# Ledger of designs, part 8: VH-VL binders against p86728

Target 1, 153 residues: p86728
Amino acid sequence: SNLQCKIAGGGELIPIRTPEYRAWVPLGEVGLNVSDSKVLIFAARSCFGAHILLQNNAEDFKNAVYEIVIGGMKNTRSGIRQCVGCKFDEWVKDKALNCRFFNYFWISWCGDEVWVGHGYRPPHNRILRYKYENQPVINAASVRSESDTYWAL

## First folded at step 21 (VH-VL)

Design aa3
Fold by OpenDDE, look of step 22:
Formats: C-alpha cells, structure tokens, sequence
Structure aa3 (fold): chain C 153 residues (1-153), chain A 122 residues (1-122), chain B 108 residues (1-108)
C-alpha cells in the first residue's frame, strides 16, 4: 500500500519558484531529498505545465526515470512519460492547475507502478497510473514549468 | 499580427562574420524563444540553434559550436544570430522562427521570418 | 544525431490523396511536426504533435504516426498544395531539432 511508503514533502513547506523557461530546479538544492521516499506530496500554483522529474541520478536530466506533467497542454491534460520531451505513456484530460491558488498533488512510485493523484492524501483521487518494467531506483527529483509556477513542498 | 522581420541580404568573403537580426512583433517577446534555421540553395532545412528570450539560454547545433552566437535584445524585441569564420558552404537563406517550446509537444515553429540570404564567396 | 528520412518526391493528380512519409528511430518517442514551403517563401507549420493542425490549416491536411514512420496526408489534393514538405522532431537525446530531407510534392 502506498500509504505505508515514506513521504517526501507534505510537512514543512519549502517554497520554490520556477519561471516559464526550460530549467530544472533540483529539489535537493532546496533541501528536499526523495532518495529514501516513495511518495512526493506538493502544491503548485500555476497556469499550466507543472513538471516533476524523478531521477535515478541527480545530475542526469536526460535519462530520467519518469516525468510527470500536471496541467499540460495549457492545463487540459496530465500525464506520465519515461523521458523529458518524449511522448506520454499515459495521460488523461485534466484541468488540474490554478493560476491563483495552490492545488495539491501527490506522486507515488511505491511498488512497480507510478501513481499520480489530486490532493494531498494518497492514494485518494488517483488520476494516473503506469507500470514501468525494470523500474530504476529514484534518488532525486526536480521541477520545472511552462508558466510561472510557485511550488510548496 | 505576429511578425518576424529579418535584416537584408549579406555578401561576405570567406573568413568574415555575419550578424543577422530578427525583429519580433505582435506578441510578448520574452515569453518565447527564437530558433534559427538555414537553407542552402536547393537544399533542405537545417536547424542552427535556439535562444530563450526569457533568460538568454542558448542551444547550438553541434556542427556550429564555436562559430555561432545567438543573442536577444529585449528592449527592441530583436534576436541576433552571428556566424563567424564563414565559408562557401555557409551560403544559405537564414530564417528566424518563433520557437514554440511546449514541454508537452516539444519544439515547433509557428511563425517564421522572411529569410535572409547570406552569400559567401571569394 | 537523429535522422529523418523522407522520399525526395511524391506526385499526385488533383483530387487524389497524397501521402508523405518520414522515417526515423526517434519517431516512436518524439512528436513530429510538418512544414510546407513553397518556392521563394518561408516554411509554414501545417501539423504538429503528430496530428494537430494549427489554426488556418485546411482540414484536408492530416498526419499520423505508426512505429518509426510519421505520415502527412493531404486528401483532395489541390494545385496550391504543390510545395516542399519537411518533417521535424526534437531529439531529446542530443537536444537538437532535426528536419527531414524534404519531399517535393507535385500536383500533376
């Protein structure tokens, strides 16, 4: 059960801002380590395109384990893909983000599946699931955005 | 109403440098990038690189590394592409294009300049 | 580093359906875009994200992707559709944009 997996975030809020350009902000640089966790809870205030990268190597942004896009396609879709810029392996119609207010989300990589949900309480309000074969260990995470985005982790 | 207007044709000798300008209008310049694409006579399109008008970050094609420099002037909404150490095979029409980078859909270019012919001959 | 291969030319009669293919190892994972270029003119985006049309592009233009091949389809081809067509991807491995070699579409 995802509920028994260690959670990163969801405690003391760490504010992060990502502007609307292609730049990753490693969560480790802001004091959040996900290496011993299997769930990430976060809040985002964004108009569209909140991206979370789950990495095997903190310095490798090319060979990412997963990229989760929330509110992509101008806040009409959310999805999971295996690498940055690749076609999505799973996606749903989703208006998940808000320009004015923080919305909460959770990502779980417990077991052999990746789950994404709305809200701050896994495993409720699940919107995405994908099973990857030979899932590598996740040791780091980074965020970026297509629009000016404020994060709280 | 969105337009990219490029500078005029250039004639250069081998070894010289050329700097092409691209003035953007009709949209928020700093919210997009600019890519440069060239096309030799009778040949296909070749991507040269892109620059972010937001933060100035650049990415150049490998074959042009060291010879090309892309810059932007946000006060005039103008992008510049400088190509150095010109040779005959650099003769081409050079295009600027609005680099619409969507993390969902990737790079594509929805608006293009009219092109700038750069001729390199001794 | 990625390579996109297009046929150099395709010919169709007016009213027929034209199909232009683009093949490459990056296409299973990368979205393809298509551009139309007429003589003496700048390229024009006609399709993106494999199968999405920009505003102003006629519905007779469509695109699809299967395996390592992207296809631009023009139904009811008209004389005005005669042009060069280029496919394009963003290669995430090299972080470079790559164009196909281009296809000259002739309307007979």
Amino acid sequence: as target 1 above (153 residues)
Amino acid sequence: QIQLVQSGAEVKKPGASVKVSCKASGYTFTSYGISWVRQAPGQGLEWMGWISAYNGNTNYAQKLQGRVTMTTDTSTSTAYMELRSLRSDDTAVYYCARDLYDFWTGYHFDYWGQGTLVTVSS
Amino acid sequence: QAVLTQPPSVSVSPGQTASITCSGDALPKQYASWYQQKPGQSPVLVMYEDSERPSGIPERFSASNSGNTATLTISGTQAMDEADYYCQVWDTDSDHVVFGGGTKLTVL
Scores: ipSAE 0.027, ipTM 0.703, lowest interface PAE 3.4, mean pLDDT 90
Fold by ESMFold2, look of step 22:
Structure aa3 (fold): chain C 153 residues (1-153), chain A 122 residues (1-122), chain B 108 residues (1-108)
Amino acid sequence: as target 1 above (153 residues)
Amino acid sequence: QIQLVQSGAEVKKPGASVKVSCKASGYTFTSYGISWVRQAPGQGLEWMGWISAYNGNTNYAQKLQGRVTMTTDTSTSTAYMELRSLRSDDTAVYYCARDLYDFWTGYHFDYWGQGTLVTVSS
Amino acid sequence: QAVLTQPPSVSVSPGQTASITCSGDALPKQYASWYQQKPGQSPVLVMYEDSERPSGIPERFSASNSGNTATLTISGTQAMDEADYYCQVWDTDSDHVVFGGGTKLTVL
């Protein structure tokens, strides 16, 4: 559409693996810089529970963040919340993940809303949308997972 | 159909240890966690800790760190809670409960064992 | 470590509505669950995820969580509802499960 914002990353996808129930993996530490970007497109192969944290700064895991959970509740829900572990502000029924092959997803914090969708062509296939009254500037992102997950970012 | 059956009552001396078993049936044991909750006579519920039957991860209440160990045996669908260095104020009914822990909702307990009375007396 | 405060007791006449409150700083950010415990019995989950009712729990049970207070409501209260009731949250700051102190509901 005509309301495009800059997509994080560039050329080649960065493969990473998050074992189940592990600490956050900062994407800056694996070479993906989201500063000055407003969209993240990625693929994940996972049975359930892919977590993406958008952060004001790379050291903040609690205060100025959005947490996106794809395939939570054993691959039955996806949602957006404004802190790690708190109630979701928006969620949908969604069987988003697959144990055997990669599916694509996108997250946008372009403008005054946070959007989440399937596929690699935002804003197509949006599944979630939420407007926060006081949105922090996002300069970092991190990932983790509830099950063994392979990422291409 | 879903049942958690606990081992029988125990009488222990101060300084001893107790190990309570919790045998699960009627569901896929490795898909859920087990929490342990105790209740002293006439008192409320006190969470002791949690173990995932999926991967063996544990989370113990801070006041019991160093005294409690939780384990599972997936071949027998059985969870165990061991409490060491017993004191008289450890006298309580000890419950196991199937824990629907999820990063989405947190902890909640949908099926409970019958309870195991542990009495600690000199 | 979060604290959940409940009144020690609530009395209600049969057929009336009982309300049991649970107050705490964790409640604006966390889902609440509620358990019923009758004398000599194990606890039973009666509400979860703030307002969801498990299968087999009568529709007269409902719950809410707003601000610093969660409330369990029993409409058309019956003698069989006489029990202790506990609220519960996951306190993510301490990563502990926290129960309220319990409320004895008396139906007279």
Scores: ipSAE 0.463, ipTM 0.810, lowest interface PAE 2.1, mean pLDDT 91

